# Designs tried in a protein design chat: miniprotein binders against q9bqp7. Part 59

Target 1, 240 residues: q9bqp7
Amino acid sequence: VPQNWFPIFNPERSDKPNASDPSVPLKIPLQRNVIPSVTRVLQQTMTKQQVFLLERWKQRMILELGEDGFKEYTSNVFLQGKRFHEALESILSPQETLKERDENLLKSGYIESVQHILKDVSGVRALESAVQHETLNYIGLLDCVAEYQGKLCVIDWKTSEKPKPFIQSTFDNPLQVVAYMGAMNHDTNYSFQVQCGLIVVAYKDGSPAHPHFMDAELCSQYWTKWLLRLEEYTEKKKNQ
Key: E = the ipSAE of ESMFold2; O = the ipSAE of OpenDDE; V2 = 0.75 times the mean of E and O plus 0.25 times the DockQ between their complexes.

## First folded at step 3 (miniprotein)

Design u6
Fold by ESMFold2-Fast, scan of step 3:
Order: structure tokens, then sequence, then C-alpha cells
Structure u6 (fold): chain B 240 residues (1-240), chain A 82 residues (1-82)
């Protein structure tokens, strides 16, 4: 069990809209701090298995594409992911309609892929917004908090090309979601509670995205694993 | 020892296959499909590690695969009760 156990859910908060909730989705800027980010913690506590899988994938891709080809491929994957997130923020934000001027960005295969998921998304409360867990001392930048099929979720949008470039990232996606959730539930910039997660994997060819819903029990299970990763990170830092 | 470790690896691999069969019909549900997919990736990795001479590491990956399959089974059972 983690030495510094802390609950993921805040008993003083509700998932229902409050008068104190802003009418516009929150977008708290990420502040530079000595406090580690979720992604930094996960990256610095990768298991031997994750490191091996990543290295094996890199070697295979370099053999297929060449060194320069691999570099260009990974650069394009990052750029496409960035554009996908920008398009989603534009689509989901009622006050960002001006960003919809770029029709080509909105027509990507990834956006086509998520159309059926977006039909079930409403009540957006936060977009590209910073979260901080002051007690556990970590920060993050979450993609979206909204209702999916009537349940308030931390939603993480992922892009996938066939084949998938980073297997290790898939293993850590649930940890990332619950880390953001726990932080938001205890962050004074927010007044509501999130108990569910959603990982949406969108495909470049426009094939229907796969929504991976995480209920409260599943989130609690991954939360314990996140606390262990955070503890491992903290111990590694003390010994450096 | 290695013989006992190999036996445990084979037993866990068989258990993982049985658990997958129990959730296979429910992989039409996205959550069940996600967990089953992660479990299969870990199972494949475990078998590779065993072939490469890392049975201790293979065992650890099989235990993690079973964990994901147990989560998938619980989700599948919850769906069935709806």
Amino acid sequence: as target 1 above (240 residues)
Amino acid sequence: GDPELEKKIRELAERAEKLFREVEEKTGNPEVAYLARLALELLDFALLLWEEGDPEWALEMLEEAIRYLELAKREAEEIERR
C-alpha cells in the first residue's frame, strides 16, 4: 500500500453543477514550478518492461524507416496530436468559435473518428486546464472535463496510427487520467467532483474511435497504482 | 527454482486464457475491450520474456495481465447485471 495514502475523491464535493461553477469552461494556465508533473512522474518511473517495449519499438521502426525517416515520422505524430487537441478544444468550447476558421483542421481523420463520441459529450467544465494536488505535490494539464453519457468524466484524447507507436503510453493512460482526477478533486480552483474517466483513442484513417470508460471503482484501483508511482518518484528524488 | 517458476508461469498463462474466454463475448463494450487488449499485450510480452530467458520478469507481466483480465471480468459482470 502507498505510505502516503490519500483518497482520490473529495467527500466535500458534488458532481452536480453549483452556483459557484463558472458558466464558461475553465482553462487554468499551467504554472512553472519545482513540483513534478504527472507526465514527468510517469516518465521517470517507467518499469523495465515499458522501457524494453519502447526501445524494441524504436529499433523496429528505425529498421523500417531509417534514422531520418523515424525522426520525421515521430515529429509528424506529435504535430498531428497537437492539431487534434486544438480542434477538439475549438469544437467543445462555445466561446472559441473563432478557431473554427481552419476547416482543414476540423476535417482530419481523427476528428471524423471521434464524431460518434462527441455526440455523447456535453456539460463541458474544463478544457486544456491545469490541476494541482497541493497535499501530494504534483501538477498536470488535463484535456477535458465533461459529461459523457450523463456522467462527469476526466476525458483524455489519444491519437493512434496503425501500428501504434508507444505501447508503454497505453499502459500509463489510466494512471494519467486518475492522477488528473485526484488533483482536480482537491484543487481549490475547482468546486466540483469527478469520479469517472474516459480515454478516447482516435484513428487517423477515420475508423470509429474507441471510448474506454473508467467507473469510480476502476478509478480507485488505478489511483492506488498512481500513488505507488508517485512514491517511487519521490524516493528516487531523495536519493539523488 | 526454475522448474517451480516455469510451472507457475504455465499455470498463470492458462488462467489468463480462461479469463479472456470469460470476457470475450463482452469485448463489444469499449471498457472491456480496452482492458482485454492491455492484458493480451502483457501476455504476449510475458511469453517473449520467458523465451528470452527472463522467467521472473515474465511472471510479473503475467500477474499484471491477470489483473487487467479480472478488471475486465468485473466490468463484464456489471454489464450483464444491467
Scores: ipSAE 0.005, ipTM 0.273, lowest interface PAE 10.0, mean pLDDT 78

Design u7 (at its last look DockQ between E and O 0.54; V2 from the best seeds 0.00; counts 0 for: pae E 9.4 > 1.5)
Fold by ESMFold2-Fast, scan of step 3:
Structure u7 (fold): chain B 240 residues (1-240), chain A 82 residues (1-82)
Amino acid sequence: as target 1 above (240 residues)
Amino acid sequence: GDPELEKKILELAWRAYKLFEEVEEKTGNPEVARLALEALELLWEALELWEEGDPERALELLERAIRLLEEAKRLAEEIERR
């Protein structure tokens, strides 16, 4: 249970669009700040289980690929993920007119993997946009806010080489999504309410992406866990 | 407390997780998926119990998780041969 609870949802906000909403998706730039990012908080408060799995994975990969091979592998994974996000932003934001001219990116297996998900995505309200929780003092950069099957969601796009059919296999991804959601719901740069999350795991071989939909109840459960991680981070910072 | 027991617990946890990853690739079958998910939950519970100072119970849950994953793996292999 967190000592200082704060609600994830803002009762003064609606998820329905109104005439004053921008006609183009919001894209507020992330400013470097002394306020910690969601990813920094999560990285600094990994559980012993997560640290154990990460260290074992790293050791195995280095054993199989060598130090240089491991660096090349991780660099390639990072670049593929970056290109995947850029392609999705281009596909979902006609007004941004961001001309991604990487022909190979648009033909990637990752883009093929998400086609069935994209058919159900509409009403995009934010893309690659910064969020800040003024009261809880954290920031983040979310991928997308859009309607998925009629529900307004914070959508996080992930790439994976191995199948991830269970949300439990995505580790901190649900925490990341609800952290962005809670920040956006209390950020004065936004006027709408988000109550649902979606983690989309796309595959390099073009196999159908796995969508992990998070309804309001599930988001509230993960929000409590996020508040505990944030509290742990704050306590560690005091003891620096 | 016991460094040798700690190594055994972490080694079994790693074995369970690797076996889970292998079975996860074959979760198209609902029963295989159910066994894999149950085993993953036991793995997480075991690691939490170990952190809380109950290594004997953690070991018990890890052995149970491994048995479920071995069962899931056998079922997945049978399905592959059909």
Scores: ipSAE 0.066, ipTM 0.562, lowest interface PAE 6.1, mean pLDDT 83
Fold by ESMFold2, look of step 5:
Structure u7 (fold): chain B 240 residues (1-240), chain A 82 residues (1-82)
Amino acid sequence: as target 1 above (240 residues)
Amino acid sequence: GDPELEKKILELAWRAYKLFEEVEEKTGNPEVARLALEALELLWEALELWEEGDPERALELLERAIRLLEEAKRLAEEIERR
């Protein structure tokens, strides 16, 4: 159990945005600061078994591709993910006309893969927006806050090449979502809160994406695990 | 702890991950994909139990994850013959 428990939800906030809320999604800029990011905390608290499995996978890939081939592969995967997020922000933003000269960015298998999910997404409240937990002192950059099938969610978009998914995108992804959720719910830049999460795994070949809905109870369970990871991180830095 | 149990856990965790990669290459069917994702969740939980010092429960979950992945592989092969 965490030594310093803190609630994920903020009961002083509405779980639905006000009817007069702005129609333009929030985009709070990520500011350079000294507090750790969600991804930094998770990277620095990976279990030894996770590190072992990742190292074995890395060794196999280097054997198959060579060191330079592996670096090119991983760079390409990163760039494809970045392009995917940029395309989704453009699609979901009222500012899409400012980006329409980049129409080839919108033509990808990953974008095709998520089309059926996007039909169930409405009420976009935030896109590519910074969150900071004012009390627990961590920061993140969430992908999207919107309703999915009528439930307001923090939505995280992930890419997967069908043959070789990265273990971190599956193992720690729910912790990432709840960390963003907790930060948003306690960030003064936001006037509302969210109680649900959604992880959407998109595929390069355009196959239908897989949604992973997280209700409030599941989010609370992962929140406890996130708090333990944050405590582990803090204790490691305390000893340095 | 039992050193032979810990060696078996390492071997099964690596085997489960490789089998997961193989099954995902064949996920044309939503049921195959669902079984593969369920097995990965078990693999994750097993790794956490191992870190918490419960290697016997970790082994139990790894064996279950492998059985799900073998079922997913069998189902994928059946669908390809259709």
Scores: ipSAE 0.006, ipTM 0.236, lowest interface PAE 9.4, mean pLDDT 78
Fold by OpenDDE base, second read of step 4:
Structure u7 (fold): chain B 240 residues (1-240), chain A 82 residues (1-82)
Amino acid sequence: as target 1 above (240 residues)
Amino acid sequence: GDPELEKKILELAWRAYKLFEEVEEKTGNPEVARLALEALELLWEALELWEEGDPERALELLERAIRLLEEAKRLAEEIERR
């Protein structure tokens, strides 16, 4: 049990989507503060086993590709991920705010992969928007807040070269999603509450993306795990 | 260090990692999960020992980790056939 328990949901906020669909999605800029990001907390609290697996993967890739080849591969993966998020932001943004759609950004296997998910996405409330949890003292940048199949979700878009049909195969991604939910639900910049999460795994080959829906119960379970990771991070920083 | 020993450590660590990835998908069984976790602990300890300059002990732990993962894999496959 976390020592510093805090609720994921804010009882002072109504679960009812305020009927005013904001005509424009929120885009709050991330402030570079001394406050740790969700990503930093997760990275610094990885288990010895997770660190080992990543280091072994890296060593294998270096052996296969060479050091320069591995750097190039890593750069390409990062660039593909960035372009995918930029394309999604462009697609999900209101048509009136669409900068000249670089048609080339839309011609990716990842965009093809998520088309069936995008059909079920509506009511976009935030895109690439910063969240801050003032009490728990962490920040994050969420990809999207929208309705998926009529349920308001924090949506996190992931790219993969390998199938990830199970939520368990997404590692710490569920923790990231609930961390963003908990922060948003207590961030004064947001007037609404989110009770669900969605992880979408997009594939490079254009095969149908896997949606991993997280209901309120599953979110609450992962929230407890997130709080434990945050406590571990806080203790580690006090000892440094 | 003995380059042949280092090569063997890397090969065994890679094999253990691959086996772990295969077993991780099947950790819905508590016993499979237990064996997989024990193997991961041994893999970590093996890497620490290698970094500390004890590659011989690192190899022993890697071999043990592989045995545990092979057992976990067999158990998982047996459950699926049930």
Scores: ipSAE 0.019, ipTM 0.311, lowest interface PAE 5.6, mean pLDDT 84
ESMFold2 (binder alone), look of step 5: mean pLDDT 81; pTM 0.776
OpenDDE base, look of step 5: ipSAE 0.016; ipTM 0.296

Design u8
Fold by ESMFold2-Fast, scan of step 3:
Structure u8 (fold): chain B 240 residues (1-240), chain A 82 residues (1-82)
Amino acid sequence: as target 1 above (240 residues)
Amino acid sequence: GDPELEKKILELAWRAYKLFEEVEEKTGNPEVARLAYEALDLLLEALRLWFEGDPERALELLERAIRLLEEAKRLAEEIERR
């Protein structure tokens, strides 16, 4: 699939706020259907390098923790990630009742880690919201769309344990962000345009999170790579 | 960290893995086996260092692993020619 036929940005859309924009962040529910998700496409088209590194990482972890210890570690990482996303959605939501529940959620080291980044986040337009690329026929659930340092971004929140990063989705993070961006830009449920991405890596010990900002040029480069992964997925499905 | 360094580490790790697969078929020879498995140990240690936040040292070990695997491959080819 040539990038020229399916651009990431929609020339008919603006990233500027206007009177027709919703006053409350959008939260469109993800509906299960036969259309593949971004996560499924990426999982089923992992490169041999990614598969190799994941398998060797698992071997190392099992050697250090034992099989039961590894399963517990992996389960805890996923649970902590889920709690982190739930806390961020609550913090960024303008609803009063959700803010009242934030006191207990703010006690996490991961939440402490992102405080300096949250100070630069404003104008939240979507939280835990479903996107669908109407032409390319894929779906996704993005974490957040908001202004970061004045630029409208698709923001993806990640958790990491210094110095031992969880690697199952690490290398595909930029592809995930641009896939959501392209889908949102071509989804009739949304009226605005996003041209930038932000991957935020938060740390369990509360040390300052690392923001990885993706400008429009970088997003366009990763979009080309995402289109290749989507094409590979589609071909694999045809061949079974 | 450095995305170019991360990309280089991933590429070298994959290269080392592919070379090991090729050479592993020839580990019936003790010297080829010694080189191949020494390189595998370096590859696994490099991945550990990389995951623990030491990409520069990981890169050094990957380059050494690849050198050992290239030597193992050369030795295996030399044995086949004999």
Scores: ipSAE 0.006, ipTM 0.192, lowest interface PAE 9.8, mean pLDDT 79

Design u9
Fold by ESMFold2-Fast, scan of step 3:
Structure u9 (fold): chain B 240 residues (1-240), chain A 82 residues (1-82)
Amino acid sequence: as target 1 above (240 residues)
Amino acid sequence: GDPELEKKIEELAFRALKLFYEVLEKTGNPEVARLALEALELLWEALELWEEGDPERALELLERAIRLLEEAKRLAEEIERR
């Protein structure tokens, strides 16, 4: 599917604040559906190189931790990531009723890692919110839509620890961000336009997080690659 | 780059991974484990070089990784006979 038939940006929308915008961030629940998620499309269309690197990471971990240790490690990584996202949602939400829970969640090295990034984040418009591209027929759950250094961005929070993160988190991150962006820009539940992305990699030891900013041009380039992955998924599904 | 060279790199990378899995079952021995891990690092470096557009160096590292994995397999089989 060519980019010019399905553009990432919606010419009928603006990225500027509107008086009709909600005062609280949007949080549309993700409904379980036969429509493929962004993460499923990316997982089912990994390159041979990505599959190989993922298997290499798994085998290295199994060598170091044993099979049971690897299972425990991956469960802990998932739980830590979930707690990190919950903490960020709480920090960026205006709801004071979650203060007790916030204090328990705010004590990780990952939260220390992102403090300097959070300083530059404002104007939150969506948190943990579902997006659907009704024409291209895919769904996703984005982490955050907010202004970063004055630019409205789809922001994706990633955790990294030693040993290395999953290959999906490092190589498909830009595709994930632009897939959410394109969906949101064409989703009737939203009224604004997002043209930029931000991938924030937080570290377990509290080392300063690395922000990877994606301008409109870069987002358009990755959108083309996302459309190819979506096409591969659709063709693969027809043959199963 | 060269399509035939790219195909050879892909085939050798999968062969190296297959050998690594065979050796993994026998990594109870520290020397076998050391050889397997050394080969895995070379394989990682080869894939990075391949992505960076240096397929000739990638091929060299893949062939080295395969040699180390074949040595690890041979050592594992020798130990199993003991």
Scores: ipSAE 0.006, ipTM 0.328, lowest interface PAE 9.2, mean pLDDT 79

## First folded at step 5 (miniprotein)

Design v1 (at its last look DockQ between E and O 0.03; V2 from the best seeds 0.00; counts 0 for: pae E 16.1 > 1.5, pTM E .781 < .8, placed apart)
Fold by OpenDDE base, look of step 5:
Structure v1 (fold): chain B 240 residues (1-240), chain A 89 residues (1-89)
Amino acid sequence: as target 1 above (240 residues)
Amino acid sequence: SREELLERIKELIKKGDKLLALYLLFDYILKYPDNPEALIEVAELLLEMGRPEYARLLLEWAKDLAKKTGDPELIEKVERLEREIEERS
């Protein structure tokens, strides 16, 4: 049980969307602060087993590609991920704000992969927007807040070369999503609350993406795990 | 066997196949994650390979396991190796 328990949901916020659906999705810039990001907390609190799983993977890739080949691969993966997020932001943004749609950004296997998910996405409220949890002292940049199949979700878009049909295969991604949810639900820059999460795993070959929907109950379970990771991070920083 | 696999890795290190040896060491760790003795043995090899950063992680892991089992000899061994790393740094 976390020592510093804090709720994921804000009882002071009504679940009712305030009727002013902002015509434009929120895009709050991430401020460079001494405050740790969700990603940093998760990276610094990986188990030794998780660390060595990653290192084994890296060494395997270096054996297969060489050191320079692995650097190039990593750079390409990063670039592809960035382009995918930019393309999604362009797709999910209102048409009036879309300057020059680079049509080339839309021609990817990842975009093809998520088409069936995008059909169920509506009511976009935030895109690439910063969240801050003032009490728990962490920040993050969320990909999207929108309705998925009529349920308001924090949506996190992921790229993968391997099938991830189960949420368990997404490692710490569920923790990231609930961390963003908890921060947003208590961030004064947001007037609404989210109760659900969605992880979408897009595939390079254009095969149908896997949606991993997280209901309020599952979000609460992962929130407890997130709090434990945050406490561990805080403790490690005090001892440094 | 665990011992045979470790011996094979040691042979690769001696031959200079450091990249393959490192991969196999990580694989070895992941095959025996609950064995503090195995983790310590790999930590020693990683020190010999000039990779103290991984050795430290393994020693921390082994120490945590040893504390759970209540094995004072393993704890002492880990602490000794930790001191050796600090002295070489």
Scores: ipSAE 0.741, ipTM 0.929, lowest interface PAE 0.5, mean pLDDT 91
Fold by ESMFold2, look of step 5:
Structure v1 (fold): chain B 240 residues (1-240), chain A 89 residues (1-89)
Amino acid sequence: as target 1 above (240 residues)
Amino acid sequence: SREELLERIKELIKKGDKLLALYLLFDYILKYPDNPEALIEVAELLLEMGRPEYARLLLEWAKDLAKKTGDPELIEKVERLEREIEERS
């Protein structure tokens, strides 16, 4: 087990939001500080094999597209992901604007891809909200907290371009979700906790998105792997 | 155990939990980073998932490792899988 082992769930916290909780989804602002973010921890603890596979893929793409073509491709993928998250926040927000001017924001294959998932999403409690694990000292910015098929989840939205490998679909997605979950469950800005996770992969061509549900047991297994990555990061920080 | 992890990955593939299966496959090769047979096992599962591009990358890696060991059986296994991918395309 990691030397800094800590439970993912908070036994002193309810897993049910009270009726007196705010009806508007939480959006805790992200504050810059010295403690690391989830994404930085994961990036800085990639194994040599993970880095090698990524570099090999990168070189094959550069061979096919040229260096400038690869740069354009990666910038485009990043922009599409950003627009997808903006569209989802707008769709899931209880504050409707009838004068939405950017029709391109809501018209994409990715939005079509997730429609069947959105039918099963309700009770949105947080959107694009900062979390901090006050004991383990890491921060993150989660996409969504809502019920999926009746289970309260941290939901993470991902984009993918079929049939090409999706560069931003890091194989660390489950670690990212459980890290957000653990942070939320031990963050004083939140009065409730979450026991499940959901990763939703949306496709550019509008194909039905793939939901991946993570029950409490699976989340606990990935939590251990997250703690190992956080411990590795801490040791690297000490060595500078 | 190694066998238990591989069986769990196969279950996830059948359930259509592709992201978790991909993560566990990646975690599996991280446990055996210099083992060409483990990379071949992962490549076979990636083919089962309909991910031939990922399988090709791992097969190239596995072939490089198999050449360093001088194991002609592993090289033949990789080349057979590479032919299978090309024929299906």
Scores: ipSAE 0.000, ipTM 0.148, lowest interface PAE 16.1, mean pLDDT 77
ESMFold2 (binder alone), look of step 5: mean pLDDT 78; pTM 0.712

Design v10 (at its last look DockQ between E and O 0.94; V2 from the best seeds 0.71)
Fold by ESMFold2, look of step 5:
Structure v10 (fold): chain B 240 residues (1-240), chain A 89 residues (1-89)
Amino acid sequence: as target 1 above (240 residues)
Amino acid sequence: SREELLERIKELIKKGDKLYALYLLFDYILKYPDNPEALIEVAELLLEMGRPEYARLLLEWAKDEAKKTGDPELIEKVERLEREIEERS
């Protein structure tokens, strides 16, 4: 039970974008400051069991690949994820042309994997855009705000390598989405709000991506868990 | 069995196979996440291996589980090991 509860939704804000809103997606620049990011909060408040799950996976990979092989593998996974997000931003941005895109960004199994999801995505309102919750004092960089099957969502894109499943803090994916939602809904840079979330897991081999839709009730449940993680982070930093 | 696995890990530590031993220690504690005695045993081995950073995290976990048992001797043992880690750092 969080001590400083705050609502995820803003009743003073429209659910639907106005026709006078910009026709191009918002891209609010991320301002680095002393307040924590969503990902830092989540990383610093993992349970000990989650930490050791990841460490076991890391040690198994080092045993299989060697230290240098693991470093190369990790760098490649990071690069693939970065290119995936860059490609999605390019695909979803109406102000870019094919000539201005890096065509190699569009050639990946991950992009093939999400094609059936992208057909259901419309009304893109934000891409790679900063959010800040001034009251709760956290920041983030959301991937996308768009309609998915007619519902305005914060959409978070994740990659997964099917042949060798990576172990990530998958329990935290919904928390990341709702944290972005809550920040956006109370951020003065945005004139509208969202009540839904979508996590899309894309696969390296091009297999159909798995969408995980979060309606308003589910988002509210995860919001409470996010507030607890944020409170835990704040208490940990006060004791340091 | 749990005892057989732990003895195998101890033998690997003596032979200096730290990478495989470390993997097996992490696998061991994930099989017994609610057992503070098992977590404490692994924390002691992590200290022997020169990994106080992992031992600290594991002792925090062990203390939480020990509190659920209500056994003050387990809680005191965790706190003693935490002090020993501070002395070595």
Scores: ipSAE 0.654, ipTM 0.902, lowest interface PAE 0.9, mean pLDDT 85
Fold by OpenDDE base, look of step 5:
Parts: sequence; structure tokens; C-alpha cells
Structure v10 (fold): chain B 240 residues (1-240), chain A 89 residues (1-89)
Amino acid sequence: as target 1 above (240 residues)
Amino acid sequence: SREELLERIKELIKKGDKLYALYLLFDYILKYPDNPEALIEVAELLLEMGRPEYARLLLEWAKDEAKKTGDPELIEKVERLEREIEERS
């Protein structure tokens, strides 16, 4: 049990959109400060097993591609991910705010992969928006807050070259999602609450993306795990 | 066997196939995560290979596992190796 328990959901917030919610998705800029990001917390609190799983993968890739080939691969993966998020932001943004859609950004296997998910996405409330949990002292940049199949979700878009049909195969992504949910639900910049999460794994070959829906119960379970990771991070920093 | 696999890795190190040996070492520790002795042995090899950063991580892991077993000899061995790494740094 976490020593510093804090609720994921804010009882003071209603799930109902205030009638005053702007028609334009929120895009709060991430402020660079001393506050750790969700990603940093997760990276610094990986188990030794997780670390060596990643290192084994890295060494395998270096064996296959060489050191320079692996650097190029990593750079390309990063670029592809960035372009995918930019394309999604463009797609999910209101038409009136659409800068000149680079049609080339829309021509990707990843975009093709998520088309069937996008059909079920509506009511976009935030895109590439910063969240801060003031009490628990962490920040993050969430990809999207929207309704998926009529349920308001924090949506996290992921790219993969390998099938990830199970949520368990997404590693710490569920923790990231609930961390963003908990932060948003207690961030004064947001007037609404989310109770669900969605991880979408998009595939380079255009094969149908896997949606991993997280209901309120599953979110609560992962929230406990997130709190434990945050405590571990805090303890490690005190000892440095 | 665990011993046979480790011996094979040692042979690869001697032959100069360090990248492949490193991959196999990481695979080895993931096969035997609950074996502090195995983790220590791999940490020693990683030190010999000039990879103290990975050795430190393995020693921390080994120490945690050794504490679970209550084996004071393994704990002492880990602490000794940790000191050696610090002295060489």
C-alpha cells in the first residue's frame, strides 16, 4: 500500500462537461521546471529485470544493424513517432484551426492503422496538453482527451512494429495513462474529470491498431502501482 | 545447463565476440533472475569486459536477492565487488 495515498478521481469534479467548455481542445504548454515528468519517474523506477529486458533488446538490435545502423533506426523511430502525433493532432483539431495540413503527414501506415479507432473518437477536449499534479508533484504531456465510444478517456497513442494485443504487453504505458488522468483530475487548468483510459497501439504496416480500454476499476488498480513508483522515485532522489 | 551456458559465453568473450557475448549475458540473467550467485558471476564478467555500469546494476539486484535468502556470504561478496568498482572509478 502506498504511504502517500492520493485518489485518482476528484470528488469535487463532475464528469459532465460544463456548458462553458470551449469548443476548441485545450493545449496547455508544458513548463520546464524542477518537477519530474511522468516519463522520468517511470524510467528511473524501472526494475532491474525491465532494464535488462531493454538492454537485451538493444544489444540484439546492435547485432543486427550495427552501432550506426541502430542509431539511425532509433532516430527514424523517434521521427516517425513525432510525425504520427503531429498527424493525429492535425486530424483531431477543429478544421478552423488547421494550419495547412501537410498531406504527406497523413500518408503513413500508422495513420491507416488507427482509422478504425478514429471513427469512435469524438468530443476532443485536449490535445498535446500539459498536466500537473500539484500535491504529488509531477507533470506530464498527454496526447489526447476525447470520448471513445461515448466514454471520456485519456488517450495515449503508441507506435509499434510488433503486435501488442494485450495491455500487459504495453509495459508501463498503463501507468503513464493513469498518471495523466490523476494529474488532470486535480489540475486547476481543467474543469472536467476523466474516469477511463485508452492506449492505442498503431502499426507501421497499416494493420488495424489495438485499442486497450481501461475502465475506472482498472485505472484504479494501475493508479496504486503508479503511486508506488512515484514513492520509489522520491525515495531515490532523497538518497542522491 | 546454467554452467554450460556461462562457459560458452566465457569462450565467446575470449574469442573477441564481445557484442554477442554481452547479449547472451543479458539473456542469461533474465533466465535466472532469482539466482544471486548467477547474477554475481555475470557482474564479475561484465567488470572484466569493462562494463561497470551494468555490473553495478547486477550487484544491486544480487544484493536484493541475497537478502531474501539470508545468505551473509553472498551479501559480503556483493559488497566487496561494489567496493572494488568504486575504487576503480
Scores: ipSAE 0.600, ipTM 0.880, lowest interface PAE 0.7, mean pLDDT 91
ESMFold2 (binder alone), look of step 5: mean pLDDT 78; pTM 0.713

